# VHH binders against o75319, part 241

Target 1, 181 residues: o75319
Amino acid sequence: GNHIPERWKDYLPVGQRMPGTRFIAFKVPLQKSFEKKLAPEECFSPLDLFNKIREQNEELGLIIDLTYTQRYYKPEDLPETVPYLKIFTVGHQVPDDETIFKFKHAVNGFLKENKDNDKLIGVHCTHGLNRTGYLICRYLIDVEGVRPDDAIELFNRCRGHCLERQNYIEDLQNGPIRKNW

## First folded at step 14 (VHH)

Design tg61 (framework vhh_4orz_3)
Fold by ESMFold2-Fast, scan of step 14:
Order: structure tokens, then sequence, then C-alpha cells
Structure tg61 (fold): chain B 181 residues (1-181), chain A 120 residues (1-120)
């Protein structure tokens, strides 16, 4: 269905590139069929996403979709030149180790294949906040060795919204490093 | 030339009500979250209420169910309805513009404040 996700309108469509990284976070784009339920200033389609990224003088090289649904937009709504990866992630729960490792593998693979460019990895869940922020921060902490509080602050500042789920924040600050990547 | 001007403060007895107003100019009002913060004598400034660009509201625990924040995008105003006032609500109340549509940190502009005094 064409039901607008709860609180979706409350979030900035797309954040800024996280400096020193290849990450940019955004809320889920909504395909054209949702626009009849939105004011013009509320629209955020796949086309709108790419236009907003271009307005920041950035270019997407990969989209990682963390939603547990395929109803919001289809991969075919994206340019063929931009790879799309679906990692089904349940909301409210800290992502499991398998999900974390899939995310790390995808990011590492992209970086290895894109050494000669500065294209971004776009990451989104429904709001582009909790699941998205958790996995980006988890990568920065576990793979890049960033201090947890610094990773969280960087994400919050660049996304324009603070991570809201205390269990996610607690795991990032005090949880174990997920090995194998 | 961003300007935020508060009004509506005053003296009320405990259990009374006040409505504060903030007139905003110099920016596209509808695009930003607006907030009310307060500062009591000798204390740090604390956040009390937020209204996002889309109209979602959030409140500090100390004011939940007593205060209501609202906005009028046609008039570029944000208001705070304060009910069941307590002596602990005595403070200078500030209107603030968020840097973001939905976040309550990173306030980039503040008004001069309006005094609210609640007598026991």
Amino acid sequence: as target 1 above (181 residues)
Amino acid sequence: EVQLVESGGGLVQAGGSLRLFCAASGFTFSNYAMAWLRQAPGKRREWVALITSSGRTDYADSVKDRFTISRDNAKNTVSLQMNSLKPEDTAIYFCAKSLWPTHRSYFDYWGQGTQVTVSS
C-alpha cells in the first residue's frame, strides 16, 4: 500500500556527507504513487534524492536499503549506474551479527572497487536514523577504529537528527566489537 | 537579519495559565523546527518544547501534559500555551530557531526572552 510511514514527514530528506568517510544518510524515498498524499514541499522521490545529492556536489555510487519492505520504491526507479543492495533489517532491534557483517562486507567491497573516485555510499532505513545510524557508526567503530562517541556525534551532526533508540546507542558505546571484518 | 521576538510573559499565581508568542522574521519559517527554552535564576538554560517543520511536538518531562506548543506558518509565529503553572516554572522563556527541521540541538538564533513569574 500507499500508506506514508509514521513520522516520515518529520525528518530531513537527506543529510550531508560524513566528512572523512564515503557515507551519506537519508530517509526512504517514496515512489510517485505516494505523491498524491504529499504536499509539493514534502515530496521525496528517488529522483528527488539524486537531485538533492547533486545539489551538495556529491554523487551516489551505491544505495544500501535497510527497510524490511519493498513497498516504498523499486530498484528500477534508480539509475542503472547506481548499484542497489537490500539488507532486510527489523526495526527496534539492534541488528544481529549477520546483518552487521553483510553491511561491512558491502561497504568494504564498494570502497575496494571505487578507489579511483569519490562516490558516496547512500544508506537508508525508513527514517534514515536508527538502523541507518547504527550500522554506519558500527562500521566506523569496528573497521575504522573511531571512538563510539565521536562516531555518534559525527552521524548526528551530518544527518541533522540524533539517534533516538537508547538500545542502539548503548550497544555502540558499550557493546562488543563485531569481529570478522 | 533573523529576528525572534517573544511576548506574553507576566506574573501569575500557581495553577494559572499564560500564553507566550514568538514572532519570527528573516528566514523561511516553515522550513525549521522552533523551540521554547527557559532559564531560571542561577540555572543553565533548558529546553521545554519543540515543534518540527511538519508540526510534530515534543516536550521535556517537567512540562508534559501542562504545556502545548503550536505554530502558525501563515503568520510566522510559534506559541506556547502554559497551563497549571508551578513556582518551578518561573524563568525567562526564550524562543529559538533550530538549525534543522526536526532537531532540538544546534539552535542558531534566539530571542531576547520574556519573563514568567509564578507566585506560590
Scores: ipSAE 0.000, ipTM 0.108, lowest interface PAE 17.9, mean pLDDT 87
Fold by OpenDDE, second read of step 15:
Structure tg61 (fold): chain B 181 residues (1-181), chain A 120 residues (1-120)
Amino acid sequence: as target 1 above (181 residues)
Amino acid sequence: EVQLVESGGGLVQAGGSLRLFCAASGFTFSNYAMAWLRQAPGKRREWVALITSSGRTDYADSVKDRFTISRDNAKNTVSLQMNSLKPEDTAIYFCAKSLWPTHRSYFDYWGQGTQVTVSS
């Protein structure tokens, strides 16, 4: 259905680019059918996403959708020039090794193919916070060698929200490095 | 330009009290929820208290019943009354801005922070 996700209104629509990375996080944009249930200032559509990114003088090169549903928007609502990748990711639990690997592989592939530009990897789940933050931080920690606390702090600052799930935080801080291949 | 300036931090003994203040400018203060965050040495930054534009409050479990957040929309200020302070409350405390009333704090802007040290 077209019910607005719980607490969706509570989160910033789009974060800031994470300095030193190609990542930007945002909450799930909602297609037009949701607008009747929102105040004008609460609306955040795929179009609004791109407008907000442009306002930051950035450009999206890839969107990674981590939501576990397809009811929020259609890939057809996105520009054809921006590839869309769906990685179904269950909420509230630490993503499994396969999910982590898929994410890492996608990111690495993008970076390899986009060395000649500065386009961003846009990542979102429902709120663009916990699943999104975990996987971005997991990548920074496992692949880039960033300290867990530094990765978490950087994400929190740029997203404008702190990671909320203790299990994610604990895994990032104390959990093992996951396979990169 | 959004500015948030914290004050009121200091050294206090366990069981003591402090009151932190935040002066906000550069935005329509009354339209936004405000929060206090803190960061202890070697730990990540965490939210402590939230107050919506309407005055609804929320607290982290670790500070519930000890801390009280309040706001004055006429003066563009946010305060945090901290009672029954514990050594584990030692941290840099930050005032933070939110765009919407939320069940959790979020922060597009925050200040430089004020140091709170609680001795045993």
Scores: ipSAE 0.000, ipTM 0.219, lowest interface PAE 12.5, mean pLDDT 92

Design tg62 (framework vhh_4orz_3)
Fold by OpenDDE, second read of step 15:
Structure tg62 (fold): chain B 181 residues (1-181), chain A 120 residues (1-120)
Amino acid sequence: as target 1 above (181 residues)
Amino acid sequence: EVQLVESGGGLVQAGGSLRLFCAASGFTFSNYAMAWLRQAPGKRREWVALITSSGKTYYADSVKDRFTISRDNAKNTVSLQMNSLKPEDTAIYFCAKSLWPTHRSYFDYWGQGTQVTVSS
């Protein structure tokens, strides 16, 4: 259906690029059919996403969609020049090793193929916060060797929202490194 | 340039009270939600209280009914009245600007913080 996700309106549409990385997080854009249920200033469509990214003088090179549904927007709503990757990720629980690996593999693949540019990896779940924050931080911790607290703080600052789920935070801070290959 | 300056911290005995203040500048204060965050030693920074641009308030469960957040848009200030303080409330408290007017966990700027120490 076209019901607005719970608390969706409460989150900033788009964060900022995470310094030292190619990541930018945002909440799920909603296709036009949702607009009738939103005030004009609350609307955030795929088109709006790209406009906001451009306003930051950035360019998306990849979108990773972590939502567990396909009802929010269609990949066809995105420019053909920007690859779209769906990784179905269940909410509220720490992503499993397979999901983590898929995310890492996608990121590494992108970085390998995009060494000659500065395009961003756009990551979103429903709110672009918990699942998104966890996987980005998990990557920074496991692959880049960033301290967990530094990764979390960096994400929170750039997203404009703090990671909310305690189980995610605890896993990032104290959980084991996940397999990278 | 956005500036947030906290004050009012100090040492207090358990059961006591403190009132924190934050002076904000460099942005249209009345358009943004404001929050107080805190960070205890060895712990992650957490949100404590938030007040929207319209004056709606939210509190972390750990401080509910003990803390009160308020704002004065005419003076560009945010306050946190802390009553019935506990040792576990010991932390550096930060005033934070929200990136979004209505959500309680989004922040793009915060100050240097003020130390609050609650002794047993």
Scores: ipSAE 0.007, ipTM 0.232, lowest interface PAE 11.4, mean pLDDT 91
Fold by ESMFold2-Fast, scan of step 14:
Structure tg62 (fold): chain B 181 residues (1-181), chain A 120 residues (1-120)
Amino acid sequence: as target 1 above (181 residues)
Amino acid sequence: EVQLVESGGGLVQAGGSLRLFCAASGFTFSNYAMAWLRQAPGKRREWVALITSSGKTYYADSVKDRFTISRDNAKNTVSLQMNSLKPEDTAIYFCAKSLWPTHRSYFDYWGQGTQVTVSS
């Protein structure tokens, strides 16, 4: 459908780059057909995404889309120069090991191919918060050895919103480290 | 130009102690947090201890009260005193430089590692 996602307007469109990492988180961009339901200051199209990242003096090298739908925008709405990866991730439940593996593999591949630049990995779900924050924090904890509380605090500060789902937070703080890909 | 070189690893009986050293060069050592991470056979690399540029320390729950991290800014050295060692502490221990003075959100440089083996 053509309805705005629940609570989508409540969230900041784009966070800040997470310092010391290549990650930047944002909420799902909405293609032009959704603009009829939005005030001008509420619009956040794929074009708006790239303008906001450019305003921060950053450049996207990869977009990872964690939504379970493609109704909000199409890959064709993005610049051809930026790779797009879809990882269908169900909301509410902690992402499964296969989803975590796919995310880690994509991040590692990007970093290996982009050693000589400072381009960012843009990650989003619907609100750019729970699934997005979980997978970014999971990567930092499991791969980079970041302390769970530090990963969560860094994500919350840079996103401008705190992770909301207690089961996600609990898994990050007390759950097992997932195996290598 | 940045180099981190670990030393002090070896074989020890359960309940014993070891002290690891990391000699750093190629950056302003006193400005950054330094850390120790370890990787056991068949496991992911895990963080063990961090010391901030100001000397504040943080530890993983598995090593808290047994390990002590310290730094000597005059010698550009970070060390890890490991007491009451357990077979589960067997791993390659890596010295790492944080990108930050105060936390471990990302490590930009790593040493080659030093092996620690704890026998039962």
Scores: ipSAE 0.000, ipTM 0.107, lowest interface PAE 17.5, mean pLDDT 87

Design tg63 (framework vhh_4orz_3)
Fold by ESMFold2-Fast, scan of step 14:
Structure tg63 (fold): chain B 181 residues (1-181), chain A 120 residues (1-120)
Amino acid sequence: as target 1 above (181 residues)
Amino acid sequence: EVQLVESGGGLVQAGGSLRLFCAASGFTFSNYAMAWLRQAPGKRREWVALITSSGRTYYADSVKDRFTISRDNAKNTVSLQMNSLKPEDTAIYFCAKSLWPTHRSYFDYWGQGTQVTVSS
């Protein structure tokens, strides 16, 4: 369908870069076919995403798409020069260990290939909040040794919205550290 | 379940040619970049060739102009044509699936490899 995701309009399109990291979070871009249901100021297409990031004087080097669908936009809607990674994740569930492993390996690979530039890793789910915030915070906690509360606060501040799902917050604060295997 | 199965390796004399094949299954093959990497005894695994989802190709300097990577999306196969082989090309050759459709992508799955031996 061409239906706008529930509450999608309630969220800021793009957050700010998380200082000290290469992460930037945003809500799912919607391809041109959705624009008939949106006022001009509500539109957030793939092109709008790149324009908004440029307006922050930043540049995307990778997009990680955590949605369980391809209906919102397709990789072909993005510049071919920007790598696109699809990791299918179900909403409401804490991502499984294989998903966490894939996310960590993608991030580590990007950082190794881009150590000589300042390009960002863009991460999104439907709202750019719960699954997105979970995986970014999980990376910061497990790989970079950031305290859980500090990772969550940094994400919330930069995204402009607080993580909403208690099970995600609880796993970040009290769950086990996931190691690479 | 993602599977990559290499074939076509063997023994060849210096200056000869060999063609490697990789049969892929368990994912939408046409959406991902595919690569060939190799590992010689006592050395790190090194990348040799990559083909993007759109068909663009990239080669390591050591194999440029000698090797050609290609794909057949109807058959879920990626191939490596190796010409003007040198003893230094002796290695186990691995097929790899990229995480992304584009070049310089991180690889998430690898085949078991196929041995290529080039005699002087």
Scores: ipSAE 0.000, ipTM 0.132, lowest interface PAE 15.1, mean pLDDT 87
Fold by OpenDDE, second read of step 15:
Structure tg63 (fold): chain B 181 residues (1-181), chain A 120 residues (1-120)
Amino acid sequence: as target 1 above (181 residues)
Amino acid sequence: EVQLVESGGGLVQAGGSLRLFCAASGFTFSNYAMAWLRQAPGKRREWVALITSSGRTYYADSVKDRFTISRDNAKNTVSLQMNSLKPEDTAIYFCAKSLWPTHRSYFDYWGQGTQVTVSS
């Protein structure tokens, strides 16, 4: 149905570009049918997403949707020029190796194809925080060689919210490196 | 310009108490959640307590039942009452402004911090 996700209103709609990366995180945009349940200032649609990105003088080149449902918005609500990738990711638990690999593969593919521009990889789950933060940080750690604490700090600062799930944080800080191929 | 100025830190023995204060200016204080963060040497900055614009409070597990966050919207102040202090509470404590009125949100501004040292 069209029920607002729990605590969805508590999170900033869009973060900022992570310096030194092509990542930007945001919470899930909601299609128009949700607006009747929201105050005007709480509304955050796919259109609003792109407007906010433009306000930051950035451009999305890819959207990675990590939600485990398709009820929030339709890919058709996005501009045709921006590819949409769905990676069903279960909440609350550390993503499995397959999910991690899919994410890494998508990111690497994008980077290879977009060397001539500075378009961003937009990543979101429901809140654009825990699953989103984990996978972005996992990539930075495993692929870019960033220190776990630095990756987490960078994400938190740019998203405007701190990664909340202890199991995610612990895995990032002390967990094994995942396969990149 | 947003300004947050912390005060009230110091040296205290284990089991003792301190009360931290934060004076806020440069924004509509009552519209935002406020928080206290802390950073111990060699550790990451962590949130300690948060109070929403409506007055709902949240605490880190490590400080629950020992610390109390409060706010005075008329004076644009946030306070942190710290009881039963432990050596592991030693850190620089920061007053932080949330970007959002309700939840454990990212903080866009924080002060220079106040040092809290708890001796064993």
Scores: ipSAE 0.006, ipTM 0.246, lowest interface PAE 11.7, mean pLDDT 91

Design tg64 (framework vhh_4orz_3)
Fold by ESMFold2-Fast, scan of step 14:
Structure tg64 (fold): chain B 181 residues (1-181), chain A 120 residues (1-120)
Amino acid sequence: as target 1 above (181 residues)
Amino acid sequence: EVQLVESGGGLVQAGGSLRLFCAASGFTFSNYAMAWLRQAPGKRREWVALIYSSGRTYYADSVKDRFTISRDNAKNTVSLQMNSLKPEDTAIYFCAKSLWPTHRSYFDYWGQGTQVTVSS
């Protein structure tokens, strides 16, 4: 399918870097074949992603793709210099512990390998909001000791949209700390 | 510096078995996912098997139930046990270091490869 994801146009393409972290969140880029269904100002291709991040004076060092599909764009659409990691996640469900551990491992590995630069970890799901916000906040709470409400506020402010799914918010605020490192 | 060294390749008759080894150095082995990929003559390099730092494994459909990937974190080694080999398995097999790859994931480092030839 060449169908635009539902509500995809409702979200800002790219948020701002989350201060004090290496994270930046965005919605899924759409490869060139989708552009026939979009006005010029609505286009957000992989190339557009890198241009928008450069406009913020930032540089991507890793992309973590949380979508359950490869239909929106291919890893080959990305610069070869930027590592791409696929973590398949189902929408609407709080990510399971193994998914959380995969995300934490990838982030920690990137940070250890990139101590001498300031490159960012780009994270996206379809809208760059619920699964994306959950996993970033989960990392900040469990690994960096950030208070849940502070992590959520920081993500919401920098993404430009608030986490929408109550089950995700409830798990972040009241769920157990996943101690895996 | 990161170094990956493959061994265990060779010539084997169809239906036979081989075990490939990859010795890793220059990074904290237990913190990274490891993969085996292969490149058949005249073909693109394709993913075969993956093992996460957690120990969870994934296999390409073409090798599922015939190949087994394993790791030994104490020895910094990842291995591939290949059973019921077919002529179509003939390829150079590469060990790769990555961060949670899928069959289309980016790999940071690759070994030089080890040749596996399966005769009919």
Scores: ipSAE 0.000, ipTM 0.124, lowest interface PAE 16.0, mean pLDDT 85
Fold by OpenDDE, second read of step 15:
Structure tg64 (fold): chain B 181 residues (1-181), chain A 120 residues (1-120)
Amino acid sequence: as target 1 above (181 residues)
Amino acid sequence: EVQLVESGGGLVQAGGSLRLFCAASGFTFSNYAMAWLRQAPGKRREWVALIYSSGRTYYADSVKDRFTISRDNAKNTVSLQMNSLKPEDTAIYFCAKSLWPTHRSYFDYWGQGTQVTVSS
């Protein structure tokens, strides 16, 4: 269906690049069929995503879609030059080890292949906040050894919204390091 | 406050050499990897060279065997020796600090940059 996700309008469409990283988070872009339910200023399409990224003088090199549905937009709506990766991630619960591993593997693969450029890894779930923030922070903590509070603060500041789910925050702060390989 | 100040840029002919310097302050220099980045007109910023705290180095394919990155932990400096320069090396070059000691690709600070122009 073409129902606008709950509270989707409440979140900034695109965050800022996380300093010291290749990550940028955004809320899910919506295909044209959703526009009839939105005010013009509320619209955020795949095209709008790329326009906003360009306005920041950045370039997307990869999009990781963490939503658990395919109804919001089609990969075909994206430029062919930007790879699209779907990682079905259940909301409201801490991602399982397999999901975490998939995310890490994708990020590491991208970084390995993109050492000579500064293209960004765009990550989104529905709101581009909780699942997105968790996995980005999990990567920074587990792979890069970043302090949990530093990772969370960095993400929140750059996304323009704070992680909301206590279970995610608690797991990041006090949970075990997950397998990296 | 973290500060990075680049110097050594200039105009050179193709095939020539330049040595860039970066003076760092405001952080424990010896703990962090340092890098050189560059941005040409109308192009995206790109990664050029990296040196770990251990002294291990890594280079972009485009500059391998031509550029050499080094550091002096006693002086809090990082340098980039650029040989066999090409017109395509023309860019603003930035000294960059890694976000954390173990990271090799992400940087949280960089200087104002120094202009390198290579003429044909």
Scores: ipSAE 0.015, ipTM 0.303, lowest interface PAE 7.1, mean pLDDT 91

Design tg65 (framework vhh_4orz_3)
Fold by OpenDDE, second read of step 15:
Structure tg65 (fold): chain B 181 residues (1-181), chain A 120 residues (1-120)
Amino acid sequence: as target 1 above (181 residues)
Amino acid sequence: EVQLVESGGGLVQAGGSLRLFCAASGFTFSNYAMAWLRQAPGKRREWVALITYSGRTYYADSVKDRFTISRDNAKNTVSLQMNSLKPEDTAIYFCAKSLWPTHRSYFDYWGQGTQVTVSS
């Protein structure tokens, strides 16, 4: 259906680029059919996403969609020049090793193919916060060797909202490193 | 580079009104809460008013119902309408950027300030 996700309006549409990384997080853009249920200033479409990214003098090189549904927007709503990757990720629980690996693999692949530019990896779930934050931080911790608290702080600051799920935070801070291959 | 430039301060008699303006640049303005702070002589800087990214407003008790904060995201500006001014409102007023979209406690940037003097 076309019902607005719960609490979707409470979150900033787009965060800031994470310094020292190629990551930017945002909440799920909603296709035009949702607009009739939103005030004009609340609307956030795929087109709006790209406009906001341009306003930051950045460019998206990849979108990773972590939502567990396909009802929010269609990949066809995105520019053809920007690859779209779907990784179905269940909410509220720590992503499994397979999901983590898929994310890491996608990121690493992008970085290898985009060494000659500064395009960003856009990551989103429903709110662009918990699942998104966890996987980005997990990558920074496991692959880049960033201290967990530093990764979390960096994400929170750049997203403009703090990770909310204690199980995600606990896993990032005290959980084991996941395999990178 | 983040820049905040305040204007609109001046001398006014008690009971009068002033409107302060702040021009912001160097960041995605619409993503952050904005605030006005003030610092009176010999006193600590204090929070006066805040407006979230969504337009929700908060006021210190001392200025509630007298001051109105507003923002224009298209122009990257924040304003403070000050009515019924009192001598105790005399201070340097600063435009401040919040670290967060809604949070009212932490500010990472502010301007040079504009002087507001209210005479009895």
Scores: ipSAE 0.005, ipTM 0.266, lowest interface PAE 10.3, mean pLDDT 91
Fold by ESMFold2-Fast, scan of step 14:
Structure tg65 (fold): chain B 181 residues (1-181), chain A 120 residues (1-120)
Amino acid sequence: as target 1 above (181 residues)
Amino acid sequence: EVQLVESGGGLVQAGGSLRLFCAASGFTFSNYAMAWLRQAPGKRREWVALITYSGRTYYADSVKDRFTISRDNAKNTVSLQMNSLKPEDTAIYFCAKSLWPTHRSYFDYWGQGTQVTVSS
């Protein structure tokens, strides 16, 4: 089962911090066993993730993993100092209210516990784009009161890729605000 | 200032080949996806091929298996090798810089274009 995810090579490994927020988005890191199927410049392991974030003069304080699988890397591949949260999400469907609530609760808890630092919340799905962008934008809209188009533009610019799923974009622009968190 | 300059266009008979070149300047070339688009008289501009910052390639169905896009980051060039040309390939071919490292949907700069004419 060590197949590289479809289109994974098409995406920039890690985006930039979203200014005015604690969010940074990236594609799923791939553990060492995947590297035999990758050229050196294509490798993006958990170690590579932390090196790239450090190169931006940033520091991770939390990783939220939105993939529906555990085959890409294990929490044990991450530094013990960085909390890891798994929220199982399926692609294609807009995340349900329970998933949205779990995401908001985790973000709010992190921010409350990290008032005295500037550590980032790293969020990823397989490509770090659709599920990742949806949940980050949903948080900004529902909790922070950001206008939907502004949230989407900020995410797209900082990730280096535009949200692709029209149903996600439509829900963000025209869907109900979920006031639970 | 971003500049994209195409070359290599010309007249060729059906079944022939041409290679187009695009010289890029004014941005960090290796960080962006590059594309070729074309526009035939009286038609909308259509996307033909894209190469991501990492070298992965994508093609429109109309040119799949006939055209090959490539890049040379040391020279800041993107190329399009066109084989088995058809009269329907007659168009002005534009080099385009993607706004993003990997996406074909959003282009922020285009060159002036180079004419390709395929006769039967």
Scores: ipSAE 0.000, ipTM 0.155, lowest interface PAE 15.2, mean pLDDT 88

Design tg66 (framework vhh_4orz_3)
Fold by ESMFold2-Fast, scan of step 14:
Structure tg66 (fold): chain B 181 residues (1-181), chain A 120 residues (1-120)
Amino acid sequence: as target 1 above (181 residues)
Amino acid sequence: EVQLVESGGGLVQAGGSLRLFCAASGFTFSNYAMAWLRQAPGKRREWVALITWSGRTYYADSVKDRFTISRDNAKNTVSLQMNSLKPEDTAIYFCAKSLWPTHRSYFDYWGQGTQVTVSS
């Protein structure tokens, strides 16, 4: 059915741009068919996502969808001018090295092709928190040389919610740097 | 509540120019892409030009380099400058509000249209 994801209403729809980066994180948008079970102030469709980012005076140039499902919205619900990338990730588990490599490759490619603009990379999983926060922080640590605790603090502050999964936090703080070429 | 009112249409000879205007009200104009579409007699309505919320412009191949779309957020207006008009440009021109801030995938409101006739 069109059941709202568990705890989805508990999270802010969209965070703020992470200063010094091109990242913005948000929870999964829900297509119009879900709105029958939502109050007007709870709605967060793909259209609502773009409206909220525009209200921050920002513009999306890429969406990376980390959910393991296609039930929440269709790529066709997004603007044609914004590339959409699906990276299937399972919740609760630290993403594997292949997934981390795919994420890094997509981010690096976007940044190379968008040197002359300030468009953002939008990243989401179901809640825009654990898988999303992990991959963004992993990129900042491994590629940009940010200290793990600083990356986590920056993400938490801008998302408006703290990373919850201890195994993700432990991997970011104590795990090896994933050097992908 | 949402209103789009077109003006500026008329009769012009091939090679001539016209400027169309659209006055918008009832929504936060600066937050949406605005477009011009046209419908010729016996044809389907086709997209002509779009201007995003940030001012980026896109054109159909048939009008590229001849038409220029612009917007004035202070006045809630979108305009279409049409140069080097051809008889094939004869159509009713509609102002449309995009559902999106950045492109033409879906339009939710249209005006009543303004007639443009280009004589051969």
Scores: ipSAE 0.000, ipTM 0.214, lowest interface PAE 13.4, mean pLDDT 88
Fold by OpenDDE, second read of step 15:
Structure tg66 (fold): chain B 181 residues (1-181), chain A 120 residues (1-120)
Amino acid sequence: as target 1 above (181 residues)
Amino acid sequence: EVQLVESGGGLVQAGGSLRLFCAASGFTFSNYAMAWLRQAPGKRREWVALITWSGRTYYADSVKDRFTISRDNAKNTVSLQMNSLKPEDTAIYFCAKSLWPTHRSYFDYWGQGTQVTVSS
């Protein structure tokens, strides 16, 4: 259906680029059919996403969609020049090793193919916070060797919202490193 | 560069009212919570009121039901309507930018402040 996700309105549409990385997090954009249920200032469409990114003088090179549904928008709503990757990720639980690996692989692939530019990896789940934050931080910790608290702080600051799920935070801080291959 | 400029302070008698204004620039105003802080002589700076990016408001217990914070995203301004002022409200009032869009007591910028003096 076209019901607005719970608490979706509570979160900023788009975060800031994470310094030292090519990540930017945002909440799920909603296709036009959702607009009738939103105030004009609450609307956040795929088009709005790209406009907001441009306003930051950035450019998206990849969108990773972590939502567990396809009802929010269509890949066809995105520019053809920006690849779209769906990684179905269950909410509220720590992503499994396969999901983590898929994310890492996608990121590494992008970085390898985009060494000659500074395009961003846009990552979102429903709110662009918990699943999104976990996987970005997991990558920074496991692949880039960033201290967990630094990764979390960096994400929180740039997203404008803090990771909320204790199980995600604990796993990032104290959980094992996941395989990178 | 982030800039916050407060105005509207002055001398008022107890029971009177003042309206403070803050003009913000140098950042995406609509993405951040804004707050008013105050610092009385010999005291630490304290939080007074906050308004989130979405318009939700929070108040310190000491000013609840007397003060009203509001914002105008089109003009990049935040205001503080102060009613039923008390001598204890005497302080320098600062407009502050929150690090977050929601209710949090983390501020990264504030202005030079405006003096509010409430006489008995």
Scores: ipSAE 0.006, ipTM 0.270, lowest interface PAE 10.8, mean pLDDT 91

